VH-VL binders against o94451r108to261. Designs and how they scored, part 4

Target 1, 154 residues: o94451r108to261
Amino acid sequence: YSRPFAPVVHSRIRFRKSPFYDILEQFNAPFVVPACVGTRNTISFSFHVTPPALSKLLNDPKQYRVYLFSTPSETIGFGNCLMEFPTPQMELRINNQVAHANYRRLKGKPGTTNPADITDLVSKYAGPPGNNVVIYYMNSTKSYSVVVCFVKVY

## First folded at step 15 (VH-VL)

Design p5
Fold by ESMFold2, look of step 16:
Structure p5 (fold): chain C 154 residues (1-154), chain A 117 residues (1-117), chain B 107 residues (1-107)
Amino acid sequence: as target 1 above (154 residues)
Amino acid sequence: EVQLVESGGGLVQPGGSLRLSCAASGFTFSDYYIHWVRQAPGKGLEWVAYITPYSGYTRYADSVKGRFTISADTSKNTAYLQMNSLRAEDTAVYYCARWSYNAFDIWGQGTLVTVSS
Amino acid sequence: DIQMTQSPSSLSASVGDRVTITCRASQSISSYVAWYQQKPGKAPKLLIYKASSLQSGVPSRFSGSRSGTDFTLTISSLQPEDFATYYCQQYDDLPYTFGQGTKVEIK
């Protein structure tokens, strides 16, 4: 009876506000990380640092950072999204370098996961090689949407 | 030494199209943000768009979004601005400019686009 | 969008005068302002970036400062080649926006 699902396309994700940072811009449209149970998967996408963000990163690097965020895809249209990685069995690479983040979820405590600070792995240069994100993962029971954001930290 | 040279301006009727070129020399073109900035006769400056020439990332001012397309050919060290559905309000000198991460430090001499019937 | 309101729109001055041009941002933008000089029929030329940093090759009589949302370009002793139009530009956020310009004319 249902017509083929035509997903609502959202150009950005609205995360729950944090006292520790402000999200100033999103560098990419939400990128889907599909569910993957009992097997391995790899996804990749690219982003660039916008000219005003780059100026701030170069001039005020303690205050301005680049964070990678993730949230279940089903929630991205409703606002107040909570930070959650697809699975603790994942590896994040930025420009072929391993990012260090805590991917664990705390039992019964949604929204306790920190976004990944990838600032030091991001190219501070507009052209090649670009900024490539690769996620190797397994055992994600849901689809997730991923964005890279420019943030001001406090 | 380092320069940008625009070309392709001219007279066009409303609803028409033009393609502007921005040829770069004396620097590694693909490593910089390349922007278009325009100036209506007797008026101030208005940012239009930028591109990262190798990676192809673009952003546009709202006034031109959907009508203008910026592109680049790194083998020719040239950026392009394809302008469609032109309006009288698009009449301006169009500059291409290099963003030096804190300023527009290199500008072309500009090319005039006149949209009039 | 961030508006940059520039004043005065024009001024008349003599060689040797101190000239001050002010640009006010519609919101806080820290030091993310540049200043440009433009002569008739020519492209803009960068003078100042980061509110107060002098571009290489620009005479030291040019200086920039910030107080809150007010940004100031100062020419300490005006020279004949300084008669031009001056623009401020914010680069805190896209779209980049410019002040409306200040024409500095010979008195």
Scores: ipSAE 0.372, ipTM 0.767, lowest interface PAE 3.7, mean pLDDT 88
Fold by OpenDDE, look of step 16:
Structure p5 (fold): chain C 154 residues (1-154), chain A 117 residues (1-117), chain B 107 residues (1-107)
Amino acid sequence: as target 1 above (154 residues)
Amino acid sequence: EVQLVESGGGLVQPGGSLRLSCAASGFTFSDYYIHWVRQAPGKGLEWVAYITPYSGYTRYADSVKGRFTISADTSKNTAYLQMNSLRAEDTAVYYCARWSYNAFDIWGQGTLVTVSS
Amino acid sequence: DIQMTQSPSSLSASVGDRVTITCRASQSISSYVAWYQQKPGKAPKLLIYKASSLQSGVPSRFSGSRSGTDFTLTISSLQPEDFATYYCQQYDDLPYTFGQGTKVEIK
């Protein structure tokens, strides 16, 4: 578990608004998942759950979730970013536990992919083990930016 | 007994620096958010900053960003507040407090910082 | 930032009186509000969290409630040891913010 030297400077990604949830907070600066063809790649980063978010997760677990978002890096500057993951065959681990999510989009329908719900794998605790994200992937022709967000669900 | 004890307060000139300490005992230091909250003489409470001693994440109030640094040494169960470029409006009793996920349930006795020429 | 407008700034009461202090949040913040008591020269003491949950060891004469963006601390029957300054605090979002305080004085 890596400790940051300085406070995280957040560069917010503007995702297209969803009728199912509101993004309340972005926990980390966008982490770049580089393109990788022909070989398997592994990236890792950590994120912090703020005290207000933790209070909400503990007191109102049915109303608040932690989602992992992904979008092509090239789209960040345009806003209204669509959800897209590096590959449907990727593996996502939170604190060494596999996150189960569908990373596929509907054929011919961009932006139909849902964020990964990682709420149950996120530590509801200020102490160990923290929150570490690991992504295993291959055959991604584009670079992607990944963020973990605190959301209110409807 | 669960306890927080602040130290390091004193008189300092504008533009000066001061380092406060918060010694924790009676609980697992690394399991909590540790905060600094200050109170100007005769005034209300103002949140200053927090740290997660285990992971080292920090956040600051806008009023102190770039001037104050919160840190922690888990081996000593101690949190610190390095205050640089001090201003008269920084004059206050500085409390360290433990966040119990719902509120500040443990507070130190506070240490007075006076910034004056 | 979320502002917590606390009222009144001060009040005079007698032992046995019912005392009510109110904080209004500048926006909707659910029930993430705490109340503290502070006596002169002392650190604040937690009384209520999550708007209406009584902290362990706090007398039952203290209670908290919420109505929309209004949060209320009530002392059902004021005791001699209750003369102090009271503060509300929101923890719905950073930065944490406190009310201006209410000093409860002897009439």
Scores: ipSAE 0.895, ipTM 0.961, lowest interface PAE 0.5, mean pLDDT 94

## First folded at step 16 (VH-VL)

Design q4
Fold by ESMFold2, look of step 16:
Structure q4 (fold): chain C 154 residues (1-154), chain A 117 residues (1-117), chain B 107 residues (1-107)
Amino acid sequence: as target 1 above (154 residues)
Amino acid sequence: EVQLVESGGGLVQPGGSLRLSCAASGFTFSDYYIHWVRQAPGKGLEWVAYITPYSGYTRYADSVKGRFTISADTSKNTAYLQMNSLRAEDTAVYYCARWSYNAFDIWGQGTLVTVSS
Amino acid sequence: DIQMTQSPSSLSASVGDRVTITCRASQDISNYVAWYQQKPGKAPKLLIYKASSLQSGVPSRFSGSRSGTDFTLTISSLQPEDFATYYCQQYDDLPYTFGQGTKVEIK
């Protein structure tokens, strides 16, 4: 049997609004981080900073940042998505440098996890090798989708 | 000398194709965003597309998306604009330009594309 | 898309005159504006970036300013070589957009 419909492909993720930042641009198509129970896994993908975003990052770095967002893949087609990392047992590297973020969610408070501010690890240059994301993780009970976004902070 | 030089313009019928070249010299081409900007005769400037030459990321103006393809060959220090399904409104001088954070600081001399029956 | 409305479309002035050219953005674009000079048969040449920063090698008689969404290019004392068309360009967001140009003619 063949599937009669192509899978639904979401090119964008709509996150619940925050008073602390506005999402201005999504740099990559959502990248899937598969569930991984009782084992370890690694994923990687690339993105580039667009020319207008680069201008802002270099001219106004206090106001403009690059954040990495994550949400359960299953939620993307069903309204505003909440920020949630795949597992607290993960390491995020941007251009082979460890990012420091709080990966843990408060148990009774969904949507209280902050995205990772990766601005200082992002290459602010058009040339090689671009920008690379690597996630090492274990014990993610769900599939997650990851995007890198350009944001204005308040 | 830091230079960009366009070539490949000419007269073409509607629905036809052309490929433009943008040859760079005097700088490391793959370090910069390279853009195409066009100017219809007697009119203003319109942004068309950019490429990151090393990594190959591209963006296009809506007016050309699906018809034009920007590419680069870093070994030849050259960008290309493949223009398909050309229309009369694509008639313009096509410039390639180097983006330097806050400006187009280096422009080529332009190459004229005329789309006419 | 962000529109840049440039005025006037043309002007005539004498050598030594102060000349001003204005662009209005259709939305807040901060100071992400560049100004270019274009002579007939030539590519544009960068004059001003970041609304008010003078490009290296450009004469100091050129200056730029911002008031809200209004941007102004000023030539403090027009010279014969300043006969050209001038364009503003926003770079706050893609697509980058330009004003329609101001042709400066010397009387």
Scores: ipSAE 0.553, ipTM 0.834, lowest interface PAE 2.2, mean pLDDT 89
Fold by OpenDDE, look of step 16:
Structure q4 (fold): chain C 154 residues (1-154), chain A 117 residues (1-117), chain B 107 residues (1-107)
Amino acid sequence: as target 1 above (154 residues)
Amino acid sequence: EVQLVESGGGLVQPGGSLRLSCAASGFTFSDYYIHWVRQAPGKGLEWVAYITPYSGYTRYADSVKGRFTISADTSKNTAYLQMNSLRAEDTAVYYCARWSYNAFDIWGQGTLVTVSS
Amino acid sequence: DIQMTQSPSSLSASVGDRVTITCRASQDISNYVAWYQQKPGKAPKLLIYKASSLQSGVPSRFSGSRSGTDFTLTISSLQPEDFATYYCQQYDDLPYTFGQGTKVEIK
């Protein structure tokens, strides 16, 4: 088998601070989810959990989570990025398992979308199968950037 | 028996290169993080790098970034440390160690790298 | 980086003595600390993980504890084979960092 490319995390997305969690680590460089109108698109990428993060997930599972974040690519340079997913009808899979999350924001209220909690689908293991993310979507008029982050919840 | 065995250490001039090997046996190599930790003569321990043999993800200490490369061959149950642009301060016993999610539970015997003109 | 300030750098003790070694973390790292024993010419040996969990096969005279950012390794009754250098290590964040070491010598 061939190993997937292991990107160096050199670009960090600065999301608006939340009172419910702190972002401790970003596992992957922003992955671009391109605009797609009229047809279905599928993107995929991989990430790994660092040894410190894995230790925390195993030893203190109630305090630490793994979230998938999304924001319009055009907003990254401004900081205080808001959560927004490509489309509320998207499907997210982690290691071939469907992640259940609400990708909709409240009408007229930007930034009310929560990150997707994928903790239970993430491998708590350094070996196979690793961690693969697949997003199925269509009718997204913007480009989005997606990152997986390690968070401490309050 | 679970075991790690380092090899490849030796004397090298400043600016030179050296490649260390870490042969694993007695456990599933691809299931663990494999690390290199070094110890200068008469000094303490310094973390150098780690790799996930299965997926190939790596991280390095700032002191070796751009000069050292950690790699692994799962078919040989072996991890490697390619050391380039070696400096006198890189002189140390180099250990490979298995991370068991809470600590380094298995260590090799170490291999000595001496960088001197 | 997280600093682990270990003390003392060395101590002299006799067989049967109670020995205490301390590491102070530069920040809150919860209980993500391990302790190792190293004898001359040998690789480190794991003693304690998660600040207070005894590694399998390690004698019960070894124990670890935490108070805030202070971590302590205790040998309740020093044995002849315990004369060695001891290191603490944090694994709360990368890079992993070790204390400077404590050499336990025979008095």
Scores: ipSAE 0.897, ipTM 0.962, lowest interface PAE 0.5, mean pLDDT 94

## First folded at step 17 (VH-VL)

Design r4
Fold by OpenDDE, look of step 18:
Structure r4 (fold): chain C 154 residues (1-154), chain A 117 residues (1-117), chain B 107 residues (1-107)
Amino acid sequence: as target 1 above (154 residues)
Amino acid sequence: EVQLVESGGGLVQPGGSLRLSCAASGFTFSDYYIHWVRQAPGKGLEWVAYITPYSGYTRYADSVKGRFTISADTSKNTAYLQMNSLRAEDTAVYYCARWSYNAFDIWGQGTLVTVSS
Amino acid sequence: DIQMTQSPSSLSASVGDRVTITCRASQDISNYVAWYQQKPGKAPKLLIYRASSLQSGVPSRFSGSRSGTDFTLTISSLQPEDFATYYCQQYDDLPYTFGQGTKVEIK
């Protein structure tokens, strides 16, 4: 676990608005998941839950969630990014626990992929172990950018 | 007994530097957010910064960004506030406080910082 | 930033009086508000959290309530030890912000 030494200003990814949730805060700078073909790859990064967000997660758990978002890196500059994961066969781990989510897009319907709900795997206090994300994947032809966001659900 | 104790306050000239300490006891230091809150003489309370001692993540008020640095040493159960480029408006009693997810439930006694020529 | 507009800035009251202090948030912050008491030369002391939850060890004469973006601290029967300055605080978002304070003085 690597500790940051200075405050980091995150580059915010602007995802297309959803009728089911509002993104309130982005916890990490976009983490790049590189393309890889024919070989397995693993990426890892950490994120921090702010005190206000943690208060909400603890006090109003039905209204607030932590989602992991993904989008092709090439689309970040367009401002209305769609959800898309590197591969439907990827494995996502939060704090060494496997996250279960559907990483597939509906056939013929771009932007129908949902973010991964990782709320139950996120630490609910300020102490150890913190929050670590690991993605195992193979055969991704594009680069993707991944962020963890604090959301209000409807 | 759960306790926070500040130290390091004093008189300093404008442009000077000062380092405050906040010693924690009676609780698991690394399990909490630790904040600094200041109060100018005869004025209200102003949030300054927080740190997550375990992971080292920090955030600052705009009024102190680039000048103040909050840090923590978990082996000593101590948080610090390094204050550089001090200004007259930084004159205040500086409190460290423990955030218990709904409020500041534990406060130190405060340490006075006076910035004056 | 979220502003907490506290009123009144000061008030005079007698022992036994009902005292009411109000903070208005600049936006909807749900119930993420705390109240503190501060005596001269001392650190703030937590009274209320989550708008209406009484901190352990705090007398029951203290209470908090919410109506929309208006938050109220009430002392049902003022005691001699209650003469102090009171502050509201929001923790809906960073930076955390406090009300300007209300000094409760003896009449």
Scores: ipSAE 0.899, ipTM 0.962, lowest interface PAE 0.5, mean pLDDT 94
Fold by ESMFold2, look of step 18:
Structure r4 (fold): chain C 154 residues (1-154), chain A 117 residues (1-117), chain B 107 residues (1-107)
Amino acid sequence: as target 1 above (154 residues)
Amino acid sequence: EVQLVESGGGLVQPGGSLRLSCAASGFTFSDYYIHWVRQAPGKGLEWVAYITPYSGYTRYADSVKGRFTISADTSKNTAYLQMNSLRAEDTAVYYCARWSYNAFDIWGQGTLVTVSS
Amino acid sequence: DIQMTQSPSSLSASVGDRVTITCRASQDISNYVAWYQQKPGKAPKLLIYRASSLQSGVPSRFSGSRSGTDFTLTISSLQPEDFATYYCQQYDDLPYTFGQGTKVEIK
């Protein structure tokens, strides 16, 4: 008797390591940014900062940051993922404030796209409404998965 | 005055269920991480779980994951700990506590849960 | 999980004595340590946070310090009301973990 196939679901994304930061914690399950060819789309999701991370952000802000990462969804589960944004024409808002980052990939070189440092836009307050992410984008030829991570910088 | 008050403790059989309440007064509890911490008789303290009361984000100690559920009702300024599939090793005084980013600065007086055949 | 090894398990001291209690963390936890006092039948009470910062309303005879992964609570002049059990707690990562406690008896 016929049964539906179960898709593979990954709860975390493993990125290639960097000498400039360590990823300590992923705040959200990978959020899919669907392909969007020849049109515009908007996605949004929320995350919360865990109690130990918030303690560190408030007490040691030079060493601890919050980064937004992105990678093509199809690469997850096939080794270490590389940082890549859906399109250079995207806009990222954190708590209704525009984040400033370079979304371009430099010549296909590994590790040439930086994650977005959104630390100064993250609410350092445990109460409502939490932290909201909005991505406006267009002409993304692939699906991407997005995570917000707690990092220690060097 | 800033206060947390637990209730709902008692004697239950192994495999049973019990729901604890943590009522907050003197502060808006949805502004804080609210935790449960337990202490077995004559033993030390063990962290159990936390909730962000408005958003509903939770984390649990491995020893209770899948059996306990923390929840909150912000309109009542109250957190809850639903305890299912109780075991003898869950016998403890259960405290709710407010996390102030660097410490548990407000604790309730605790409620005793006894799991005994 | 981060283990906090607390010593001694108990001690007896006289009023006016200097008392020292130590916790050792199983890894580097920076200064993310709090200290609590618990009297029989009562909830823990916060004394020290961030290893060395005194909580508001706590007597100045209490102090905390850090050396690497060793953390110390000191009572500079023990008072009769200081009979209690003392716990350290790390908050570097979840699960938050506590030392096993030090019972301080007044002779």
Scores: ipSAE 0.541, ipTM 0.831, lowest interface PAE 2.3, mean pLDDT 89

## First folded at step 18 (VH-VL)

Design s5
Fold by OpenDDE, look of step 19:
Structure s5 (fold): chain C 154 residues (1-154), chain A 117 residues (1-117), chain B 107 residues (1-107)
Amino acid sequence: as target 1 above (154 residues)
Amino acid sequence: EVQLVESGGGLVQPGGSLRLSCAASGFTFSDYYIHWVRQAPGKGLEWVAYITPYSGYTRYADSVKGRFTISADTSKNTAYLQMNSLRAEDTAVYYCARWSYNAFDIWGQGTLVTVSS
Amino acid sequence: DIQMTQSPSSLSASVGDRVTITCRASQDINNYVAWYQQKPGKAPKLLIYRASSLQSGVPSRFSGSRSGTDFTLTISSLQPEDFATYYCQQYDDLPYTFGQGTKVEIK
């Protein structure tokens, strides 16, 4: 990944509330995963864990997690966005480690996809390697927006 | 010895610019968040900004956003605070501090910035 | 922003006295509070982190405690070198914010 040259203003994506967690902070501006049909595509971006979030992850690991969220880009403007990943066959890597998550919705029902828990793959200090996200995917007919969020779990 | 040393403070006119430096020694610079905290004469402490020297991510207090830029040169173990469009209310001792995940455990001795016509 | 309301702003005490300084957070911030000591012309010095953890090298007469959103720094027996200004700080969220400070003066 490349270092930022200037501060970035993050556009917040509003997801539907979950009884299982509260989104406390969004670490990156929505990263666009473009549609890709008939070929494979790879996107990559980095995100930053803030000092307060890192303190919580270190001191209270049972209460706080880092989730990767995804939603169709076209739905962002409507709020109460639903979780949906570009394809259930995608591969997600955090800092070159494969994240294991279920990217399928429950029995084809919208809004039943869970965010990917990437907490264990996130760097737990301010130094190297940082935090890099790579998504491998194909046959996504829509554009998606991906964000990494700091959450409190219940 | 773990140490932070600020420099670059001085007298500047309103609207002027100044660049502060924070030289780190005795620890792995790139492993920590480096912050600036300022203190107006006779007043309390105000957080200004932080940077992750390794990745270059930054955040700023609203009071300085758009005017101040924090940066770092890992090859020199030095953090910087570029201050533009300075105002009288920016007058303060500016400290750089190392964040050790639970608190500011290392502070420089500060450098005085006086903004006055 | 999270406010840290510190009290009192100043107090007078004698050597050997028990001194208590309080900060009230504007919201629930768990135990993400640090305390600092600052002497005139010097940088702040870390005393307590995580509300009640004593920083290495700090005398045991300093202690921190939490009750809900109230955080207390206690000096069990004030020593001559303890006359200074003390600050609480929250690090639950950005921006980091400090209490207004408490100046501990000699009576």
Scores: ipSAE 0.899, ipTM 0.962, lowest interface PAE 0.5, mean pLDDT 94
Fold by ESMFold2, look of step 19:
Structure s5 (fold): chain C 154 residues (1-154), chain A 117 residues (1-117), chain B 107 residues (1-107)
Amino acid sequence: as target 1 above (154 residues)
Amino acid sequence: EVQLVESGGGLVQPGGSLRLSCAASGFTFSDYYIHWVRQAPGKGLEWVAYITPYSGYTRYADSVKGRFTISADTSKNTAYLQMNSLRAEDTAVYYCARWSYNAFDIWGQGTLVTVSS
Amino acid sequence: DIQMTQSPSSLSASVGDRVTITCRASQDINNYVAWYQQKPGKAPKLLIYRASSLQSGVPSRFSGSRSGTDFTLTISSLQPEDFATYYCQQYDDLPYTFGQGTKVEIK
């Protein structure tokens, strides 16, 4: 018997630079959102806010934000990744509250989608139970990888 | 009274192992980042690691990564530092400290670890 | 890693003197600096956080300030109990790093 060669696992995602923010830290290893053609799926994962990020979120909330990023999994490791959500037919919840973001992408215009600003939904507390992300989605033709990042905005 | 108390220090040969304990009292242990900070004799302070006691998230200084493991037991209000593959440069007083979101506001008294042949 | 360069390494002063200790950060760290006092054989004690905020219970003769990447701890009128080593600490990013310390000796 034979098996496919094990895929390369990446611990972080490099996104195209933006003039509007700097990515300072990635809070989680890329979490895979599987393809889901003609059906629905739900994924969830957790992250924690690191001590220096928490200090900044509490002291300087205009300058420091928490963004959720997504990119097609197959593009990771092949240059700078573009921000893209799995499908416009999705709902993002942070700590069981709906995040408000534009999930739409313009056909033929990659990289026109902004990451989701989830700052106001993130628990700014070191104790239990941490922070939980849930994505409900349907009709994603590709596998996506999702990270929550700490950013400085301009 | 809010306090942290370290224990478990002593004399160890290079390559040996030692486990330090940090017992907390007077505050809700699982609500705070708990750190280890060390101070070599006659030297300054060096950050070592932190843990979120409930969730178990950890980070380590490069100088100890792969050799030290921080853990916590919330039922005992105690953090631990397991130190393996000890080296002479690990000789220090080890403090545990509570991070209060803008500073280390509570420190233990420290426990001395000496790594010597 | 962010380096905190503290000066002087030691100083001698008389009771009543104004004492100034400086730390320079190797990059912009905003106000994310704390200052600690450590007496011989004891753990560090927090004095100042966020560059200039006085910790509860710390005497008002202690103050902190920032000019760019230079941070200053000032003791307005040195007391005999202020014999100690003082450390700055940045908390802008991990690893947290400390200055090398300033030993204040009372004449």
Scores: ipSAE 0.536, ipTM 0.825, lowest interface PAE 2.3, mean pLDDT 89

